# VH-VL binders against Beta-L-arabinobiosidase (hypBA2), part 1

No score or structure here was measured in a lab: all are predicted.

Target 1, 158 residues: Beta-L-arabinobiosidase (hypBA2), of Bifidobacterium longum subsp. longum (e8mgh9r892to1049)
Amino acid sequence: TNVDSASKSTTNVAKDADVTGTTYAEKDTNYPAKNAVDGKTVMESFWGTKGSENKTDTLNIKFKDGKQKIDDIRLYFYQSSSSQTISGYAEPANYKLEYQKDDGTWAPIADQVRTPNYAGANYNRIQFTPVETTTIRVTFTPQAGMAVGVKEIEAYNT
Structure headers, positions and changes below count from the first letter of each chain, unless a header shows other numbers; antibody chains aren't numbered by Kabat.
F stands for the ipSAE by ESMFold2-Fast; E and O both for that by ESMFold2, at different seeds; each is averaged over both directions (binder to target, target to binder). V2 = 0.75 x the mean of E and O + 0.25 x the DockQ between their complexes.
Where letters were taken out, [cut] stands.
The coordinates of atoms that the task and the answers printed are left out; those that the model quotes come from them. Centres of patches stay.

## First folded at step 6 (VH-VL)

Design d5
Fold by ESMFold2, look of step 8:
Structure d5 (fold): chain C 158 residues (1-158), chain A 119 residues (1-119), chain B 107 residues (1-107)
Amino acid sequence: as target 1 above (158 residues)
Amino acid sequence: QVQLVQSGAEVKKPGASVKVSCKAFGYTFTGHALHWVRQAPGQGLEWVGWINPNSGDTNYAQKFQGRVTMTRDTSISTAYMELSRLRSDDTAVYYCARVRWGYDAFDIWGQGTMVTVSS
Amino acid sequence: DIQMTQSPSSVSASVGDRVTIACRASESISSYLNWYQQRPGKAPQLLIYAASRLQSGVPSRFSGSGSGTDFTLTINSLQPEDFATYYCQQSWYYPWTFGGGTKLEIK
């Protein structure tokens, strides 16, 4: 119908999503789950798992505008880099991407191509067979002795 | 053709070490995790651990901590599993297997290497 | 560790029969459950991943279902080549663990 940028979507449908994290651990700073969808990839705006007693932690992201078609997720991890940043953060050992089906159950996202293949220190692009969903979730397994920080998660229809 | 080819059978005495190799063909070696799984004769499958061939990072089942070392040589697309202080109950076929990222399933298996530990 | 309980440990069935194999996880593994077939003297081969998706080249008589803790593998219209041992395996959290196996005997 309305054609301003017709050849690809520039809309991050995860921005300002209704987001919750599973960690209930004490925060060592104010790094709440909403920082993962605020449209910022800066070091100061991330969701962190430091102090979590969970073996894994999950971000649950419900898109603001309801059901969306997506085929491209971008994940940006926080990495501790100096004595003046919060220490103990590194990219996860792995992450699992799932979408919510219409019946409310969860399925792994199919046919993923990851760039890089393993969790990269900052930017990760995951392309996949399109899904139509209201909600995605990402489950992180930390590296031993480290916490996971998520600066941003973005979702696109490309 | 995507393939994992393992080294030949080994016979060892208790207390010795064994090093099994797993050479990858037909895909980018550093782009997938390699896992090791063993199977004692007539028994089920037991996960030993994995290596990230890109970074060298490893994760071992608690049962094998301190006795297993997984390494790789990216120049020849080869992973290794070394098991030390062998006991008779380490007698098993040892498999390497590639993980399909996203689903975390073993989509390609090596042919297996029989390691026999006997006095 | 996530314990995987597989039942039955063996099944005897005829060609053409339907067989169902159950697998239970000690805690939720979402849909990160895989099924492998191991023919005698061979390495295991992936049949089903993500609880219900068929690996390329696997006949459609195989199907998987379940999520959370309870999973099944179903083989419809058994064929002679389906004689093998079947394993479930969770890949949700390390250590990855296998069920005890189900030996399918065709008779």
Scores: ipSAE 0.485, ipTM 0.820, lowest interface PAE 2.6, mean pLDDT 87
Fold by ESMFold2 at other seeds, look of step 6:
Structure d5 (fold): chain C 158 residues (1-158), chain A 119 residues (1-119), chain B 107 residues (1-107)
Amino acid sequence: as target 1 above (158 residues)
Amino acid sequence: QVQLVQSGAEVKKPGASVKVSCKAFGYTFTGHALHWVRQAPGQGLEWVGWINPNSGDTNYAQKFQGRVTMTRDTSISTAYMELSRLRSDDTAVYYCARVRWGYDAFDIWGQGTMVTVSS
Amino acid sequence: DIQMTQSPSSVSASVGDRVTIACRASESISSYLNWYQQRPGKAPQLLIYAASRLQSGVPSRFSGSGSGTDFTLTINSLQPEDFATYYCQQSWYYPWTFGGGTKLEIK
């Protein structure tokens, strides 16, 4: 019955983060940015970009507990289907992962191993060389004619 | 050794089509996007588009929409670019290039295929 | 489309010189800026990715800097093999676009 603490999954430091999306997407949808960090990945609780005319849309996640060391991001997309009936959503054509440096500038997260390599319909795991940061951001390029829905973004130190 | 090897030079007349091949060696072909970039004689580099070798999904620059088709055969680790209704301003070296994902940089390039369109 | 403006178009320099090449994006591309070297008759080769990171096998005399819209490639102590054309390229948004190139020539 002994559980080795070193073997347990670490806490999701993105849960309940101070999150903002692009102003257009937040104002024009019923799916606010806070839904991407509420800890729900199996419900229609998502940040949606439907109605956006932007070429890309961005989600900024400022960790509730300040500066964190992270090496693992999990990213869950909403995908319209016969059982997920809010229409017009698909995984993005691509996504960019960045962290904020101490001087306030942004850098791409280094040495990413993505599973799957291309944006997957639901679950995406991105492992990388650890960074210490207060804030991450993700920028999405949608598939043509589609919107992007983010059910959850999680960040861990594994 | 990781490399991309392209098919040989082509000479075509206006209105014809050309199909350039790009064979991958030394890495998992379906694990990286393949892009096509061209360079007209004495000119700079121009992005044509890319293919996801795993799914076959493509993304083309607007100026090539309707004239370019990118395909692949995963059984022989080979990508193809076909350009139709050729004009003289399509004369260029056509490169395939592998993307270093996460940073989105071309880390491996094919040797290039010269396509000459002359009447 | 994101316009990339590269300057100068050409540079004449001697072995041992320090050379600086500028690249400006028409809108912010964060750090998604790559640099390539192209020797005559050859395919381009990646030098710098993510604005400032050296590709494996690239000598440390090459460096990149910048973020947002303004970027610089610096070659410290120019060597004979460095005489080539250099291109910047943004990978932030499709279509990916290149600067016009900088031809580095021996004085």
Scores: ipSAE 0.518, ipTM 0.836, lowest interface PAE 2.5, mean pLDDT 88
Fold by ESMFold2 at other seeds, look of step 8:
Structure d5 (fold): chain C 158 residues (1-158), chain A 119 residues (1-119), chain B 107 residues (1-107)
Amino acid sequence: as target 1 above (158 residues)
Amino acid sequence: QVQLVQSGAEVKKPGASVKVSCKAFGYTFTGHALHWVRQAPGQGLEWVGWINPNSGDTNYAQKFQGRVTMTRDTSISTAYMELSRLRSDDTAVYYCARVRWGYDAFDIWGQGTMVTVSS
Amino acid sequence: DIQMTQSPSSVSASVGDRVTIACRASESISSYLNWYQQRPGKAPQLLIYAASRLQSGVPSRFSGSGSGTDFTLTINSLQPEDFATYYCQQSWYYPWTFGGGTKLEIK
């Protein structure tokens, strides 16, 4: 929110969303999927895919207040370092954003402007042609030998 | 004008190495992932891998792992692909390509670099 | 790896014809399917991304459809400049993979 304090809206509609992930890391009580929507972007609060054998891993975020109009998603990734961090994490090689249509099917979010255009180490802002949806999903392709950690995902109508 | 300009054709013997350059113009080089794709004569397209120009991180197709190295020099907006231990079946046109914003598709291609491997 | 199967491998058609080209993925790739045109001696050029989105500057006679595993490129009212080779490509899973190509020739 704070990076867009001059925007039309400051409401993060993804906060406290009903979220699920596809990885066995959800069984680790330290790094559950709910950490990706708890409003924290700090290093110790993230959803992690460490131990996943999946080719990709996915977060599904169902907004608490139902159908929302959104045009702006913020993604924050966790990175390992040699000092005080959990080992084996880096930003993904790629991520894909989709929204759920009224008939329950999924469509890519069109006309994205990503800052940066690839998965950035921490903060990623994705602006796009507005969609109305109850649910978004993000699919992550990890870098080889690494896991993906998501500190936060936010969604706005700006 | 957004473009990718590649180094000229190369003729190599089996066992040698080749290094192809790809210089970016008209856009922020570190803001886009850069991929390499090859095409053997009369054949289809084959993905080799990509580099993140900002971090230097790479991802290679498994068949090239251990033989390909992708690097970049951000001060001159140039990416490189080096392929070692060349074989005759490495004869191909090698393209660099930029990924489109929003969706993973190649919206800008270099002109291609022909690499010929012959005895 | 995701295998991309393109059909037909070649097609002969006349100016003004409607042509369709099929592309099938071995697993679902959602709508992460792209189409490229390659003229002889040139680099490929993006036509369609995300299965159905027309790239800027591409004529509206080109269209794409499909999702999941089955995709189609359609060229309405074929023009002389459309005689080229067409490739589909998936960008959902690494390694990114291409179809075998469809060569479109003048009848």
Scores: ipSAE 0.009, ipTM 0.615, lowest interface PAE 8.3, mean pLDDT 85
Fold by ESMFold2, look of step 6:
Structure d5 (fold): chain C 158 residues (1-158), chain A 119 residues (1-119), chain B 107 residues (1-107)
Amino acid sequence: as target 1 above (158 residues)
Amino acid sequence: QVQLVQSGAEVKKPGASVKVSCKAFGYTFTGHALHWVRQAPGQGLEWVGWINPNSGDTNYAQKFQGRVTMTRDTSISTAYMELSRLRSDDTAVYYCARVRWGYDAFDIWGQGTMVTVSS
Amino acid sequence: DIQMTQSPSSVSASVGDRVTIACRASESISSYLNWYQQRPGKAPQLLIYAASRLQSGVPSRFSGSGSGTDFTLTINSLQPEDFATYYCQQSWYYPWTFGGGTKLEIK
């Protein structure tokens, strides 16, 4: 599969989406869930799971303009790397990408090609057979002893 | 074309260690996680853990933490699982398996390695 | 850990029959449910992934359905080569866990 030909669109339909998370980070004014869709991939703007008691944590992203046809998702993870970063963050051990079907149930996004295949420390591009949906969700399993920080999630229309 | 080929059967005494190999053919070894799954005689399947062959990072089921070590040699596209302090209830066929990305399913399995632990 | 309950533990059926096998997860696993066939003395082989998608090379008489906690494998027009044990497996959360298996015996 040729990942360079999946999507040519520059329209990020996840920007400023209605987003919710499942962790203490949604209650934390410093690292709220909206930081994952604010169009910023810099160190200071992320959603974090530090302090979460959950086995996994989830971001739900409901597109502002309703149903979109998408084929390209990009995930940017926060990583603790220096004294100027928040400690205890690394890319997840695993992440699940799902879309909401018309009947309200969730399904895995089909035929994913991930670059890199494993969750990468910062940039991850996932290209797939196009889906039409109002909502995507990403569920993260952390590495042992670490939290997951998401600087941005983008979804590109066809 | 795509294959995982495992080392031969092993017979061990309690307290010993065993190291099972899994050689990959027909795909980029470092691009896919390798998982290990075991099956006691006449029983179901039990997940042991996985290794990232590129980084060497591992994730083990809690049951095996402290007794299992997964390693690899990327120069020969081979992964290894070593289980120490063997007990009779470690008697099982041990499989390596490759994950299909996105769906997280085992799409390619090795033929299995029988490990028998008896006094 | 997510417990996978598979039923029945065995079934005996005739060639041409339609057989269903149930799998229930102790909590929602979305559609991260896989089905494997294991012939005696052989490694498992993937049949169905993502609850309902047929693996390449698997006959179309196999199908899967379900989401959340309740899943079904169906074999239409049972053939003699379908004699095997079938396992469901969740890949939602570690440790990945398997159902107890269903042994399908052909009369």
Scores: ipSAE 0.537, ipTM 0.837, lowest interface PAE 2.2, mean pLDDT 87

## First folded at step 8 (VH-VL)

Design h2 (from d5 with light chain W96Y)
Fold by ESMFold2, look of step 9:
Structure h2 (fold): chain C 158 residues (1-158), chain A 119 residues (1-119), chain B 107 residues (1-107)
Amino acid sequence: as target 1 above (158 residues)
Amino acid sequence: QVQLVQSGAEVKKPGASVKVSCKAFGYTFTGHALHWVRQAPGQGLEWVGWINPNSGDTNYAQKFQGRVTMTRDTSISTAYMELSRLRSDDTAVYYCARVRWGYDAFDIWGQGTMVTVSS
Amino acid sequence: DIQMTQSPSSVSASVGDRVTIACRASESISSYLNWYQQRPGKAPQLLIYAASRLQSGVPSRFSGSGSGTDFTLTINSLQPEDFATYYCQQSWYYPYTFGGGTKLEIK
């Protein structure tokens, strides 16, 4: 069977997290950082980086229930098309995943298995050696001339 | 088994163009980004840019923007870097390198292609 | 652009020695720092990725440490085949940049 068996938990610990983004454009648009953790993967609810002058932008996600064990992150991008009302968005050229250690410092998430390997236009699943953390962050490098829209980021213990 | 094999050395005049090829073996070509890095004789390493072989999307270092074009032919698992309006300071060994996703470390390198620009 | 400063530019050492090479970034790069070995006339080869993770097939005498702006590569029990130039590289954001290199000569 091709059913996704990687998530044995129904609990998305990133849902309704305390979230911040690094771009000022997020503050001047209808695409605030909180849209990335509202439990919606639909086209109208995303955090957007349009208008950002930063080379990269970061989404910081602090879990509402404190320290969690996670081994599975799901990341959904918004992509503009001729049929979409919101223009100028594509999946990032690259994204970097980190967790916060107990001493407050950041480490890259180790042993990542990405599906797909590169940033996919919508759904991306990242499986890894479990970490226990209160906070994850994702740093996005946009494609040239494009902005990054994050519809949702989810975190699970599978 | 896993390797990147590049085209042979090139000698060019200033103002010409050069196109270097990089053929992938032993892994899924479209599953990993391919970066280009150059090294002038006796000098360090300089990043040129990269291509996503699946989509064809590219990202170039600003100093090469407008002079470099990266392409690929997925049917033969081959990437190309073309550099135009060559100058003598473009003389370098040009490497293609595969990226280790998530960290962007170059885990597999081609053997390098010497491009000499002289009048 | 993130400037990478590597020191020393060269070092001579004996077989069996412990050698440490430093790399400093002009701004925080978290742990997105990679190390390469380049032998004369050859392509670079990955040694360390993500500051401290050893690439498959690399001898355990190589190790990396650091985060933020200050990083080190350590070679324990130096071997004759370790004669090479070593480069650090940041992979935090584009353009990816390299240190100036450290040439290691075995006495």
Scores: ipSAE 0.589, ipTM 0.843, lowest interface PAE 1.8, mean pLDDT 88
Fold by ESMFold2 at other seeds, look of step 9:
Structure h2 (fold): chain C 158 residues (1-158), chain A 119 residues (1-119), chain B 107 residues (1-107)
Amino acid sequence: as target 1 above (158 residues)
Amino acid sequence: QVQLVQSGAEVKKPGASVKVSCKAFGYTFTGHALHWVRQAPGQGLEWVGWINPNSGDTNYAQKFQGRVTMTRDTSISTAYMELSRLRSDDTAVYYCARVRWGYDAFDIWGQGTMVTVSS
Amino acid sequence: DIQMTQSPSSVSASVGDRVTIACRASESISSYLNWYQQRPGKAPQLLIYAASRLQSGVPSRFSGSGSGTDFTLTINSLQPEDFATYYCQQSWYYPYTFGGGTKLEIK
């Protein structure tokens, strides 16, 4: 292909977005929401929900450059290893993707094709009918007894 | 043709257990969660729980926790729901249903299995 | 648990009528509200998902609206096959819960 894969990573409109989580949950280490948009997917740079007493937790991602057209979201989850350095994390039981409409209300993202269908342990790609929005949010339901770690969320217009 | 086919009707005494099967056709069994929903005669619908057929992970409604067990056999694309310590108020049609990803709407339902619990 | 309140519990109508069925959640469920039709002795069938999106193969005389806590199903120009029981269901958080149902009967 003549298309540079590194150029696709630099077209990520979620990188360095204004992000907030419903909880900055108490955890074994401090992993703030901004870690989910810092462009790192293979390191222990993640947003974590360990210690959260919420049934679900939500990341809100407001794009730095205002309204963007997107059709492709990539989610990378942290999964704890037997090494025990950062423990208690697994991919969520499910996740819900929404975008903010012009009137400020939220809608589920339409026509999602998920690869894989279930929340995958690391990489998840979600392709969908394009939306124009300033803000997306993702709501995570954890597996029983586990917390959710999000290494990165990316958004593209492909 | 995407289809869920359930086992036949059961009659049980209080205190017994029942195991209902749900066989999937026409789609990748391990690719979709299966939920169980029941309906008492003349009543509405009540969610029991779900199983991830790939991992075997489950989630149960609290009122069934400790009495329900959901399992699967991926080699025959079949899920099971076992309900123990049956009471007369467990009399219902039990449905399995497939979830539409991203929205968790039940887009494919089994035909239902009547479980009758009587003295 | 998120309680779903559905009204009316029954309605009598004639072929050609417009019918509106309401569903209220005890807390916000965003737009994660689904509608089902159930004929006697049969499994429910999905009509509407995500509050307003029509399931494939469902006639366009069915529509859904609402977000947050208040939702409606509208059936425009009733047909004979529409006489059934209708349920709403939230899919925001476990346990997924259903409204009590609305039985649509022939006058």
Scores: ipSAE 0.606, ipTM 0.846, lowest interface PAE 1.9, mean pLDDT 88

Design h3 (from d5 with heavy chain D57N, light chain W96Y)
Fold by ESMFold2 at other seeds, look of step 9:
Structure h3 (fold): chain C 158 residues (1-158), chain A 119 residues (1-119), chain B 107 residues (1-107)
Amino acid sequence: as target 1 above (158 residues)
Amino acid sequence: QVQLVQSGAEVKKPGASVKVSCKAFGYTFTGHALHWVRQAPGQGLEWVGWINPNSGNTNYAQKFQGRVTMTRDTSISTAYMELSRLRSDDTAVYYCARVRWGYDAFDIWGQGTMVTVSS
Amino acid sequence: DIQMTQSPSSVSASVGDRVTIACRASESISSYLNWYQQRPGKAPQLLIYAASRLQSGVPSRFSGSGSGTDFTLTINSLQPEDFATYYCQQSWYYPYTFGGGTKLEIK
């Protein structure tokens, strides 16, 4: 797994978060939504959208410790390969990051700097103007004919 | 300073193809998706599709599927859109545009390329 | 496809007036709605992204609001350079679609 050093904060506030997904993945005992926040970035632990008929799928992540200040999200995708043999997965065509405001409404995260800019096959780091929130959500548009697998979402205050 | 410069106007017969170029200046070409949007005379804007210049991956509007091909040459920071089996209703100004990451707003536009399809 | 309905199709107004332009999506697009200004013979220019955020260099007399399906662009105290055609565009899901445009003309 190709994991960068943690931010200045060593605390991933998304670990063990209360998560829900829009796909039937929660009925799939192998690839439940909780795998995206279990602190593992290894191949077998991911949330998968295989079998979804939705145009997009969304993962909602409610932090276990309530409102957190965050400015850094790490997002890890599963992709099918010769060494990652669960078939039909690729990084999404795009992903959209939002946070929940105090009034319960959603806003896009502002001033994003993405590394890499496009959805990378595994590791993606997104740095942004800090927000204070209890909940983030990520909406994925798959590549045509593919499913999206999310190995982990991490959130930090750097 | 950041800009997209497109190839010149084209006049084509029905059934021909056209290839429009879009050269990027002032930013890392492979770091931003390029989208194509067209505008028929006196009409609104219509999205054609996009290319990831790094991977070469594309996404096309269904209306153009099978007739459009988007490519790029990273050595000269240039994207291309080719439209085949031209019809008179393909007459339009074709724009390339760069997106603002995370929002897919078109923050930089080329000057446009007029493609006229006439008998 | 997400259909974008823009109204009115044209507005006749004077310098100093306040103008509002509406844009409605056929399904929720969250806040992924962008606004463009197009002068005759020129490429569109980005005014507002993410429903309400001003693009760099855009005067503060322009503002955007809305989320979900209903959005507005407001121009306060019109200036001579504001007479142009305005388009909304959704960037929620492919194909990215535009409203039909609103032509803002001098009375």
Scores: ipSAE 0.584, ipTM 0.844, lowest interface PAE 2.2, mean pLDDT 88
Fold by ESMFold2, look of step 9:
Structure h3 (fold): chain C 158 residues (1-158), chain A 119 residues (1-119), chain B 107 residues (1-107)
Amino acid sequence: as target 1 above (158 residues)
Amino acid sequence: QVQLVQSGAEVKKPGASVKVSCKAFGYTFTGHALHWVRQAPGQGLEWVGWINPNSGNTNYAQKFQGRVTMTRDTSISTAYMELSRLRSDDTAVYYCARVRWGYDAFDIWGQGTMVTVSS
Amino acid sequence: DIQMTQSPSSVSASVGDRVTIACRASESISSYLNWYQQRPGKAPQLLIYAASRLQSGVPSRFSGSGSGTDFTLTINSLQPEDFATYYCQQSWYYPYTFGGGTKLEIK
């Protein structure tokens, strides 16, 4: 119960989720998948794909509190810069959002409205027709010569 | 009234270049990726590549890498595809198409531009 | 690259028939499979996206199914305007690739 809220509460159901990333031979162990759900969006705490030879890499996020209704995902990418000094990272060329159905199979999230429409350097908000699921996954295609860093993924029922 | 309107047909000699334009109407040009797809006469569809009109970032099919250049002018909502060192097997209709984000389905297509390469 | 194999290459059918077109990916593409109709002399038009979702304005006699590697377009109660070429296209990973097409002809 959120009895002390000054307004409607919005809970990030992805925080501290059971998260796994794709495995590859040159995995950068300094940037493990759990960094994408630790609630840190302004620090160099991110899941990174540097050293991956995969064409795409995937995060699977299993909500800690089981099945949730969601309609809003917030996705934060790391971008290397003079102030973000871990090198070789940029937002992906694209990303694909899916949810797990009750039978364990995956479906694309329908009716997405993205802000911005393409992958933005830091903050991306994706609103969609609500789904009820235990698990989401995001598949990233990197820009040529770059790795993908995910600072945080959040999920809400707004 | 979302539209993509392409430049007219072109006839070229082998070794020349062609630059096809694609003007967007009725939507925010920088808000959608723009892809190029070609179709040789009587043949199927072949993906050439895409441009992000906001950033100018591109991705080309390996077959065209080094011969294709995709650009845009955001002030006139227009994308361009230039194909150099033309060969007779580049004869095709060239389409620009808008991507539906999240699924990467081509939801709006230009009318096509016929490029004929002959001696 | 992800190869898309489309069958049959052509089919002859009558108005009112049910037609099924198959599309197979060389590796899993989840549900990132789109279908297009191309009438003679025209640009392709989107029919189905995300394997099974009908594009706005497309008649409900069109439907799509499948996931992973095997996909189907079904046209129920074929109409005269449906005689065209149909293409599947995967949108999982670049280069986005198309099936070879299925030409639907009147018997």
Scores: ipSAE 0.639, ipTM 0.858, lowest interface PAE 1.8, mean pLDDT 88

